# Designs tried in a protein design chat: VHH binders against q01730. Part 32

Target 1, 276 residues: q01730
Amino acid sequence: SKSLKKLVEESREKNQPEVDMSDRGISSMLDVNGLFSLAHITQLVLSHNKLTTVPPNVAELKNLEVLNFFNNQIEELPTQISSLQKLKHLNLGMNRLNTLPRGFGSSRLLEVLELTYNNLNEHSLPGNFFYLTTLRALYLSDNDFEILPPDIGKLTKLQILSLRDNDLISLPKEIGELTQLKELHIQGNRLTVLPPELGNLDLTGQKQVFKAENNPWVTPIADQFQLGVSHVFEYIRSETYKYLYGRHMQANPEPPKKNNDKSKKISRKPLAAKNK
Short names: E, the ipSAE of ESMFold2; O, the ipSAE of OpenDDE; V2, 0.75 times the mean of E and O plus 0.25 times the DockQ between their complexes.

## First folded at step 18 (VHH; framework vhh_8pnl_2)

Design k3 (at its last fold request DockQ between E and O 0.71; V2 from the best seeds 0.64)
Fold by ESMFold2, look of step 18:
Structure k3 (fold): chain B 276 residues (1-276), chain A 123 residues (1-123)
Amino acid sequence: as target 1 above (276 residues)
Amino acid sequence: QGQLVESGGGLVQPGGSLRLSCADAGFTFDLYAMAWYRQAPGKERELVARITYEGRTNYADSVKGRFTISRDNAKSTLYLQMNSLKPEDTAMYYCAATLRTEPWDLPSEYDYWGQGTRVTVSA
């Protein structure tokens, strides 16, 4: 394989817009000489490395459209990450993030945000997070969310929302404002009921995906899942269900107990596979 | 719930070329990672090539330099250009799709599969 120095030099010499430094044992971006001088690049892949931080210098890569940090040990991001105003795809999956920096929602073009397998919860999101109104896909799977903030409804271009394997106890009614949503993944949570407003979305057609298994659904909903997802949506649209949902929420029942075994999150890290 | 349909297979002489297509009408195509797998009689299904949703490609060593994976998001179509075909390329070819942003080579990484198109390279 090529050395990091050779990769940087070849990108500069050949004006190559895409640089892939995956699986190189990189512990610090600052140790990759000349990396931040590559102002022409539009894609930088640093997946499968040993990064613990991202330096403010990332803002020097002004033309980045794709930035991939999948499978590192990143614990924090610099506020300067939002200076990447051409950024469309940001992959931070399989890291150690428990917060996102102030101003994170200032990116004007972000379409895909991958945050799967971190240590995030609803308090980890900065106040302007939901200003990311250009998002088409938001992956928050394998985190520690107990609620999805109502401001999710501001992400009106969202087509994919994945919340698999969190600790969600409810979904906000504002989920029904996501009129472009084609895929909703909520399996593996602590959900007992669905907001009736979800029924206003078309998630049961041949072009849509709704995954909701492994939740402690109340019996009326669980019975509909046995018949099929389309029956669930017909039921939650009914006046009968709207009444029962209202009574359920008024009763304010104790949430189901958390699953104390998080081994599936830990054990679901990618096995060592051939991927260079 | 999406369905993938392959086409473009056929009979070809060694050294020939084929272009496989995989049409999809059931996904947000441009947000999916896609792959081509193949399976010869009596063998396991193996990765041929993959392409991430942002366009990054990987190839099996056996096809590198001869095959090219590409996608046309406007047409919701995945392609495999197969050049310099050899008898050992004879197989059923399948397209596959996943929402995983960093899929590995294993078939279990892919959630949606087509029914396949046959490629036969005569001896």
Scores: ipSAE 0.678, ipTM 0.828, lowest interface PAE 1.3, mean pLDDT 89
Fold by OpenDDE, look of step 18:
Structure k3 (fold): chain B 276 residues (1-276), chain A 123 residues (1-123)
Amino acid sequence: as target 1 above (276 residues)
Amino acid sequence: QGQLVESGGGLVQPGGSLRLSCADAGFTFDLYAMAWYRQAPGKERELVARITYEGRTNYADSVKGRFTISRDNAKSTLYLQMNSLKPEDTAMYYCAATLRTEPWDLPSEYDYWGQGTRVTVSA
């Protein structure tokens, strides 16, 4: 494999827009000499490294459209990451994020946001997160969300929403405002009911995906799941269900217990002490 | 449920070329990572090539330099250009798709599989 130095040099000399530095044992981006001088690059891949942080210098890469940090140890992002105005794809999957930086929602062109396998919850999102109105895909699977904020409805271009293996106790009614949604993944949560407004969406067609297994559904909903997704949606659209849902919500039942020991998540394991 | 449909397989002479296609039906194609797998008789299914939703490609060593994986998002179609075919390339070729954004997924992690198209390389 080419040295990191050579990759940087080649990119500069040949005006190569794509730089792939995956699986290079990189612990700091600052150690990659000349990386931040590559202002011409549109794609930077740093997946499968040992990064613990992203330096503010990332903002110098002004033409980045794709930034991939998949499978690192990133605990914190700089606020400057939101200054990347051309950024369309951001992959932060399999890291150690417990919060997103202030102003994160300022990315104007972001279409795909991968946040799978982190330590995020509803309090981790900045106030302007849902200003990411260009998002087509939002992956929040394997995090610690108990509540999906109602502002999710503001992401009107969402086609894919993945919330798999969180701690969700409910879905907001505003999910029904996602008229472009084609795929919804909510399996492995603590959901007992679905908001009737979800029935406003078409998630039962051949081109749509609805995954909702491994939830403690109330019996009436569970029975419909046994028949198929189409039956579920037909049921939640019914007046009968609306009535039942209302009664259920009025009763304010206790949320189901968390069954998953998330302490075993890779993102929560102590970082191996640098053997000095 | 999404469906993948492979086409383009057939009988070819050693040294020949084939182009396989995989058409998407039932998921948002441009947001999926895609892969070609193959399975020869009596052998395990093996990865041939992968392409991320970003367009990054990876190849098995056995096909590197001979095969090219590509995608047309507008047509929701995955391709495998196979050049310099060898008898060892004889297999059922399968298209696969996953929402995962990295190409390092196990076969079990793929969300969709095609039914396969047969490629036979024989003199």
Scores: ipSAE 0.584, ipTM 0.812, lowest interface PAE 1.2, mean pLDDT 93
ESMFold2 (binder alone), look of step 18: mean pLDDT 80; pTM 0.827
ESMFold2, fold request of step 19: ipSAE 0.667, 0.637, 0.644; ipTM 0.840, 0.825, 0.835
ESMFold2 (binder alone), fold request of step 19: mean pLDDT 81, 81, 80; pTM 0.825, 0.825, 0.825
OpenDDE, fold request of step 19: ipSAE 0.581, 0.136, 0.385; ipTM 0.808, 0.588, 0.713

Design k4 (at its last look DockQ between E and O 0.59; V2 from the best seeds 0.00; counts 0 for: grease 25.8 > 24.2)
Fold by ESMFold2, look of step 18:
Structure k4 (fold): chain B 276 residues (1-276), chain A 123 residues (1-123)
Amino acid sequence: as target 1 above (276 residues)
Amino acid sequence: QGQLVESGGGLVQPGGSLRLSCADAGFTFDLYAMAWYRQAPGKERELVARITYEGRTRYADSVKGRFTISRDNAKSTLYLQMNSLKPEDTAMYYCAATLYTEPWDLPSEYDYWGQGTRVTVSA
């Protein structure tokens, strides 16, 4: 039904701060008359639509705190998205992004950034990406990352880092600088060793989550996983492991072979069926 | 993640009200989507209500206007206010949590579940 006009009118007339236009078959935000006049809104949900781009006009919605583009066909974002200075939550999951725009890291309040199920890799991140120092959660699952830049250590407020089902061959030692991290999801990668600095974190407690299955761990680490996550952390803190890790890095071994069939990754399989 | 513990179930007459609570001591509770599911005898488990980490709600058609899902992130607690209860609301009610930011609300998408609290609305 074409109730989009009524949604816009209702928000304007009643000064409603939240607008949900999910699952409306929207192909262009420019086709939604009056949308960009709603300068008062703090939440805009456009999930489950058919957007391929986001117009620069999004910057006109200056009071947005939540912007949700989950499950569209977006291939690029305008540089103006970083003009949304009140933005706390940005969901771009299940899109077709292969890059983020220059200046993307200029958002001053961003707490949650959802980028799962895109075509991103380490070269997709703009130079100021890691200036997003207010982030509490960063979801990069189901992308094409092979490395995680050392600048990840700048995100000191991060509580959740999800890198599930990428092509990671290593984690930087700077991961150990994330002292507020509660959850680390690295399952389904090409990881063979863990940096000893990961041992600086408390990820084995009752309120923490460490998921690392489906990686080609070297035998000494794989053996500890069979005993439990706490044994893994005790081991990587040991002098024995620090020596092994140093030798492994110096040898610079050939990375394990990639699995090029992404349809079998450990992730949200049933969701693809819902999109058909 | 800590255990999810439901409370507030019981026996009530038609038209009555109950408030279910689900406590979680988890550190990042406010970043999880939370849901109430129910399972009546002989039926499949089904969504009652869900609230995303952003606070957006979804309700089963059978409970819209009667039930309200809410969360108190400071206390790491999920609530279900159940008004105008009907005999068909009789079920075991389960609290669930997922890290998915946009769940389609299949039970398989929820990683953490409570043990349930029984709600009985007298026939």
Scores: ipSAE 0.713, ipTM 0.855, lowest interface PAE 1.2, mean pLDDT 89
Fold by OpenDDE, look of step 18:
Structure k4 (fold): chain B 276 residues (1-276), chain A 123 residues (1-123)
Amino acid sequence: as target 1 above (276 residues)
Amino acid sequence: QGQLVESGGGLVQPGGSLRLSCADAGFTFDLYAMAWYRQAPGKERELVARITYEGRTRYADSVKGRFTISRDNAKSTLYLQMNSLKPEDTAMYYCAATLYTEPWDLPSEYDYWGQGTRVTVSA
């Protein structure tokens, strides 16, 4: 493989818009000489490295459309990441994020946000997170969400919402406002009921995906799942279910217990001491 | 549930070319990573090529320079252009899709599989 220096030089000399530095054992972006001088690049891939932070210098890469940090050890993001106004794809999957920086929702063109396998919860999101109204796909799987904020309904262009293997105890009714949603992945949570408003969506067609297995559904819903997803949606649209849902919510039942020991998550394991 | 349907397989002479296609149904194609796998008789299924939703590609060493994976998001179709085919390329070829943006090229990571299309390279 080419040296990092050579990659930077080639990109500069040949005006190559894409730089791939995946799996290079990089511990700091600052160690890559000349990286931040590559203002012309539109794609930077730094997946499968050992990054613990992203420096504010990332803002110097003003033309980035794709930024990929998948499978690193990133614990902190700089506020400057939101200054990347051309950013369309941001992959932060499989890191150690427990919070997103202030102003994170300021990306104007962001379409795909990958946050899978982190340590995020509903309190981790900045106040303007749901200003990301251009999002088509939001991946929050394998995090620590107990509640999905109702502001999710503001993401009106969302086509894919993945919430797999969180700690969700409910879905907000505003999920029914996501009229373009084609895929909903909510398997592996603590859900017992579905909001009737979910029935406003069509997730039962040939081009749609609805995954909801491994939830402690109440018996009436569980019975419908045995028949199929179409039956579930038919049921939650019924007046009978609306009535039952109302009663259920009024009763304010105790949330199901968390069954998963998330302490075993890779994102929570101690970082291997850098053998100097 | 999503479905993948492969086509384009057949019998070809050594040195020949084939183009495989995979059409999708049941998921948002342009946001999925896609891959071609193949399985020869008596052998394990192996990765041939993969393409991320961003368009980044990876190839098995055995097919590098000969095969090209590509995608048409507008048509929701995955392609595998196979040139300079060898008898060793004889296998059932499978299309696969995953929601993972960065798969580790493990079959278990893929959410959808096609039924396969047979490629036979023989003199």
Scores: ipSAE 0.577, ipTM 0.815, lowest interface PAE 1.4, mean pLDDT 93
ESMFold2 (binder alone), look of step 18: mean pLDDT 81; pTM 0.826

Design k5 (at its last look DockQ between E and O 0.60; V2 from the best seeds 0.00; counts 0 for: pae E 2.4 > 2)
Fold by ESMFold2, look of step 18:
Structure k5 (fold): chain B 276 residues (1-276), chain A 123 residues (1-123)
Amino acid sequence: as target 1 above (276 residues)
Amino acid sequence: QGQLVESGGGLVQPGGSLRLSCADAGFTFDLYAMAWYRQAPGKERELVARITYEGRTNYADSVKGRFTISRDNAKSTLYLQMNSLKPEDTAMYYCAATLYQEPWDLPSEYDYWGQGTRVTVSA
């Protein structure tokens, strides 16, 4: 519960690499005197604040490995965010982003990208987004994706992919290229079928997580879910299912109707809204 | 699908120390935020300490300066070093994990829980 000035002063005096300014009512990073002089820090937490933008000055914090903007009102990021070449973990969850800046995919080291609860869709991703080939975890839950771009298959180190509560109508066959994937979360979408290539992955073991509930699955798939996830994977690997899938895609049926009531999409609330 | 298994509880005299361990049996440990909760008889479960996957720690005021949370991602193990133990620290201690690095510290925000290990500090 130290003042912001004291937090900056202490980091500078003691050469502390980690600075936590969460839940401080900060509306602009430029108002935090001396913040951008802390070139030594490797971790900056600004979660649960009132930020609407991030200034280009963030690039002056060149040693950052962790940058956390969770639960702000950020509408726009500066292109200079990609200058943070040591960044491994970036949390932008619970913000107001509808796009990511040009050149965003230029980070060589990014391992975890949290974008849950924003206003992103497949058109929000910059052209080099899928050059983030070092990603181990990508969280895109509670956005407005209707498709997942095929380039997702380039993220071959991905271990966790969360797409919960989007508007997905399909998964690309390239999902089957994610051979290191251990957790796939696709619950709460508009999915009717699974690509057979998903069967290339082992998501049914004790060390894996596959969550797919609350989707309008076609009856043959819905029946397998009632028997268990292992039955679903056994079925989608079968020649019977590959034939069914091909006919389904050839028929090009109308996607299920969207749920336009977004009031129930938020699964977490800001601390200020909690009953304490 | 993953299971958390706590160990290291037991009976200890006031002022003593214990080290609790929590082993991951089935998920991607190094990508989860972890926490220790405790529940004394007749009380609600309360947060003791939490640690993000990148190592940022937070402590309940009642244990600050006495307890240390840590993690060893290579061993998929979470630790709680408890020093200067008091009778009011007597409780069932639970390990918990979540994908979210910013949990609201409610038990409902944690996806996985261990069965607990008992710590008793003699009167």
Scores: ipSAE 0.452, ipTM 0.721, lowest interface PAE 2.4, mean pLDDT 88
Fold by OpenDDE, look of step 18:
Structure k5 (fold): chain B 276 residues (1-276), chain A 123 residues (1-123)
Amino acid sequence: as target 1 above (276 residues)
Amino acid sequence: QGQLVESGGGLVQPGGSLRLSCADAGFTFDLYAMAWYRQAPGKERELVARITYEGRTNYADSVKGRFTISRDNAKSTLYLQMNSLKPEDTAMYYCAATLYQEPWDLPSEYDYWGQGTRVTVSA
């Protein structure tokens, strides 16, 4: 494999817009000489490295459209990441993020946000997170969300929402405002009911995906799941269910217990001390 | 539920070429990573090529330089151009799709599979 130096030089000399530095054992982006001088690049891949942080220098890469940090050890993002105004795809999956930086929602063109396998919850999101109105896909699977904020409804272009293997106890009614939603993945949570407003969406067609297995559904909903997704949606659209849902919500039942030991997540394991 | 349908398989002589297609995705195609797998008789299923939603590609060493994976998002179609085919390439070829963008070689992470198309390379 080419040295990192050579990759940087080649990109500069040949004006190559794509730089792939995946699986290079990189611990710091600052150690890659000349990386941040590559202002012409539109794609940077740093997946499968050992990054613990992203330096604010990332903002110097002003033309980035694709930034991939998949499978690192990133615990903190700089606020400057939101200054990347051309960024369309951001992959932060399989890291150690507990929070997103202030102003993270300032990315104007972001379409795909991958946050799978982190340590995020509803308190981890900055106040302007849901200003990401250009998002087509939001992946929050394998995190620690108990609540999905109602502001999710502001993401009107969302086509894919993945919330698999969180700790969700409910879905907000505003999910029904996502009129372009094609795929909803909510399997592996603590959901007992669905908001009737979800019935406003068409997730039962051949080109749609609705995954909701491994939730402690109340019996009436569970029975419909046995018949199929189409039956579920028909049921939640019914007046009978609306009544049931209302009563259920009034009763304010205790949330189901968390079944998954999240302490075993890779993202929560201590970082191996750099043997100096 | 999403469906993948492979086509383009057949009988070809060594040194020949085939182009496989995979179409009719019941999911948001342009946001999925796609892959070609193959399974020869008596062998385990193996990754041939993968392409992310970003367009990044990876190939098995055995096909590198001979095979090209590509996608047409407008047509919701995945392709595998196979050149310089060898008898060892004889297998059932499967198309697969996943929302999981990394790593390259986890069959268990794929959400959708086609029924396969047979490729036979024989003199």
Scores: ipSAE 0.588, ipTM 0.806, lowest interface PAE 1.1, mean pLDDT 92
ESMFold2 (binder alone), look of step 18: mean pLDDT 81; pTM 0.823

Design k6 (at its last look DockQ between E and O 0.51; V2 from the best seeds 0.61)
Fold by OpenDDE, look of step 18:
Formats: sequence, C-alpha cells, structure tokens
Structure k6 (fold): chain B 276 residues (1-276), chain A 123 residues (1-123)
Amino acid sequence: as target 1 above (276 residues)
Amino acid sequence: QGQLVESGGGLVQPGGSLRLSCADAGFTFDLYAMAWYRQAPGKERELVARITYEGRTNYADSVKGRFTISRDNAKSTLYLQMNSLKPEDTAMYYCAATLHTEPWDLPSEYDYWGQGTRVTVSA
C-alpha cells in the first residue's frame, strides 16, 4: 500500500478529487502531512482507523462532498465540520459520539447522515439539528434514543429513517409528515403502539420497507403484524384504533423496561490505554 | 420487498467479454451499497466486486484489473463489465444490495438478492 505521504502528493500532483486512507492505523489527522492542504478534494475516506477526534482543520477542505469516518473512536466533532457547505454524505457510523457539536444542522446540502453505532440520544442533538432539511437518509440505529423529537417532521425530504435497536418508547405523530418516506426501520425498540398519523404514509408497497419486529406491541397491533404490514397500516388508519390509541395515551402507561445491556457495545468499551 | 434482476450472462470463449446488468425494483437504489457475487458449482458464494452508495469500488484479487463494477442511479441499474474472461470465471453471478454502509463483505449482510445470471467461459 502507498504511504500516506505519497497519497497526499499524488492527489496534489494529479489533482485527484478522491483520497482513500482507510485502514491505515491513523490516530490523528494532524499526523498526515499535507492532508489539509488538499482543498481540491471532494471525497475523503478515513474509515477503519483509530481517530479519537476530528480537528477543526477539516474546515479547510472546503470542497468536500463526501466525508467518511466509519469505524473510528471519535468522541468529539469540531463545530467547524458544519462549515463544509458542499458536504452531501457524512458517515460517522461506529464511533463514540455522545453529542453532536453546536450548529451541526448548518450543513446546507447534506443528504446522507450515518450515525449508526454511537452513544447518541435525544439530548445529544443540537438545537438546529432538524434544520438539515435536505436529508434523504438518516441512520440512527444502535444508539440510546428514548424519544424521537417531534421536529423529525421537518425533514420533509427524508426517504430512509433507521431507528433500529434504540430505546424508543414512542414515535411522534409528526412522523406522519414525512410524505417522502420509503423506508422506516424501528425494530428492536420499546414501542407498544404506533401513532395513527403514521397511517398517512405509504410504507406497505413493493417499493417500501417497514421493519418493526422486536417491539412489545399491544395485542391488537401484534395481531395485525402476524397478518402482515399492510394489515397493520389498515388497522392504524381505522377509527377503532384511533380511539384505542387515545385511550392508551390517556392512561399514560409505564414504559417497558430496557432489556438490552448496552454496556457491551463497542462504543462504550474503554479505549485500550496506549501502552506507553 | 425489493427485487433485483440480473441479465447479460451467457457463453463466451476465453479472453472474451460480457457485461452484466442488475435492475432494481423496490428500494431506494442510490442509497444502497451494491455487490456482485458469484458461485461456481461445488464452491461457496464469493464476493466479486462491491460499490458503495458513494461510488467507492472494491474487487476480489482474482478479478482485479479485468472486471469493473459501476452503477447508474438514474436507471437504478448495477453493471459488471467483465473483460479477459477465464474458464475459472464460470459461475452463477448474483446481484446483491444492502443498506449497511460497512461491513458488507459477507453474504448475510445483504438485504436483497437477485436470482442470478449464468456465465460460462469455455473454449
């Protein structure tokens, strides 16, 4: 494999827009000499490294459209990451993020946001997160969300929403405002009911995906799942269900217990002390 | 459920070329990672090539330099250009798709599979 130095040099000399530095044992981006001088690059891949932070210098890469940090140890992002105005794809999956930086929602062109396998919850999102109105895909699977904020409805271009293996106790009614949603993944949560407004969406067709297994559904909903997704949606659209849902919500039942020991998540394991 | 349909397989002589196509029906194609797998008789299914939704490509060593994976998102179609074909390339070729970004090197990680198209390289 080419040295990191050579990759940087080649990119500069040949004006190569794509730089792939995956699986190089990189612990700091600052150690890659000349990386931040590559202002012409549109794609940077740093997946499968040992990064713990992203330096603010990332903002110098002004033309980045794709930035991939998959499978690192990133605990913190700089606020400057939101200054990348051309960024369309951001992959932060399989890291150690417990918060997103202030102003994260300022990315104007972001279409795909991968946040799978982190330590995020509803309090981790900055106030302007849902200003990411250009998002087509949002992956929040394997995090610690108990509540999905109602502002999710503001992401009107969302086609894929993945919330698999969180701690969700409910879905907001505003999910029904996602008129372009084609795929909804909510399996492995603590959901007992679905908001009737979800019925406003078409997630039962051949081109749609609705995954909702491994939730403690109330019996009436569970029975419909046994028949199929189409039956579920037909049921939640019914007046009967609306009535039942209202009664259920009024009763304010205790949320189901968390069953998953998330302490075993890779993102929560102590970082191996650098044997000095 | 989304369906993948492969086409373009056939009989070719060693050194020949084929172009396989995989058409998508039923999922958001441009947001999925795609792959070509192949299975020869009596052998396990093996990864041939993959392409991320970002357009990054990876190839098995056995096909590197000879095969090219590409995608047309507007047409919801995946391609495999196969050049300099060898008898060892004879197999059923399958198209696969996954919403997972990584890892995606195991068949079990893919959400959708085609029925396959047969490629036979024989003199």
Scores: ipSAE 0.692, ipTM 0.849, lowest interface PAE 0.9, mean pLDDT 93
Fold by ESMFold2, look of step 18:
Structure k6 (fold): chain B 276 residues (1-276), chain A 123 residues (1-123)
Amino acid sequence: as target 1 above (276 residues)
Amino acid sequence: QGQLVESGGGLVQPGGSLRLSCADAGFTFDLYAMAWYRQAPGKERELVARITYEGRTNYADSVKGRFTISRDNAKSTLYLQMNSLKPEDTAMYYCAATLHTEPWDLPSEYDYWGQGTRVTVSA
């Protein structure tokens, strides 16, 4: 393989817009000489490295449309990440994030945000997070969310929402405002009921995906899942279910106990190391 | 059954070329990582080429320099250009897709599969 120095030199010399530095043992972007001088690049891949931080210098790469930090050890992001105004795809999956920086929602073109397998929860989201109204895909799987803020309904262009393997105890009614949603992944949570407003969406067609297994559904919902997902949607649209849901929420029952086994958050990293 | 439909297979002489296509009528094609797998008689299914949603490619060593994976997101179509075909390339070729943004190369990581298209390179 080519050295990092040669990759930088070739990108500069040949004006190559895409730079892939995956699986190179990089611990700091500042150690990659000349990286931030590549103002022409539109795609930077730093997946499968050992990064713990991202320096503010990332903002110097003003033409980036794709930035990929998948499978690193990143604990925090600089506020300057939001100054990348051409950014369409940001991959931060398999990192150590427990917060997102203030102003994160100011990225005006962001279409895909991958945050799978981090330490995020609903308090990790900055106040302007839901201004990311251009998002088409939001991956929040394998985090520590217990609720999804109602402002999720502002992401009206969302086509894919993945919340797999969190600690969700409820979904907000505003999930029903996501009229472009084609895929909803909520398996592996602590959900007992579905908001009736979910029934406003068409998630049972041949081009749609609804995954909801491994939740402690109340018996009336669990019975419908046994019959098939289409039966679940017909049921939650019914007046019978709307009444049951209203009574369930009025009773304000204690949530099911959490699963304290955190080993599920590690499963992708060992396999990723073997694939490269 | 997946929504992926392969085409372009057939019988070809060694040294020849074929172009495989995989059509997806889906609405989120550009958000999926895509791959070509193949399975020869008596062998296990193996990765031929992979392309991420970002457009990054990866190839099996046996096909590097001869095969090119590409995608046209506007047409929701995945391609495999196969040049300098050899008899060992004879197999059933499968299109696969996954929503994972950085997938592992194992077949179990792919959510959707086509029915396959047969490629035969005669001696």
Scores: ipSAE 0.596, ipTM 0.792, lowest interface PAE 1.6, mean pLDDT 88
ESMFold2 (binder alone), look of step 18: mean pLDDT 80; pTM 0.816

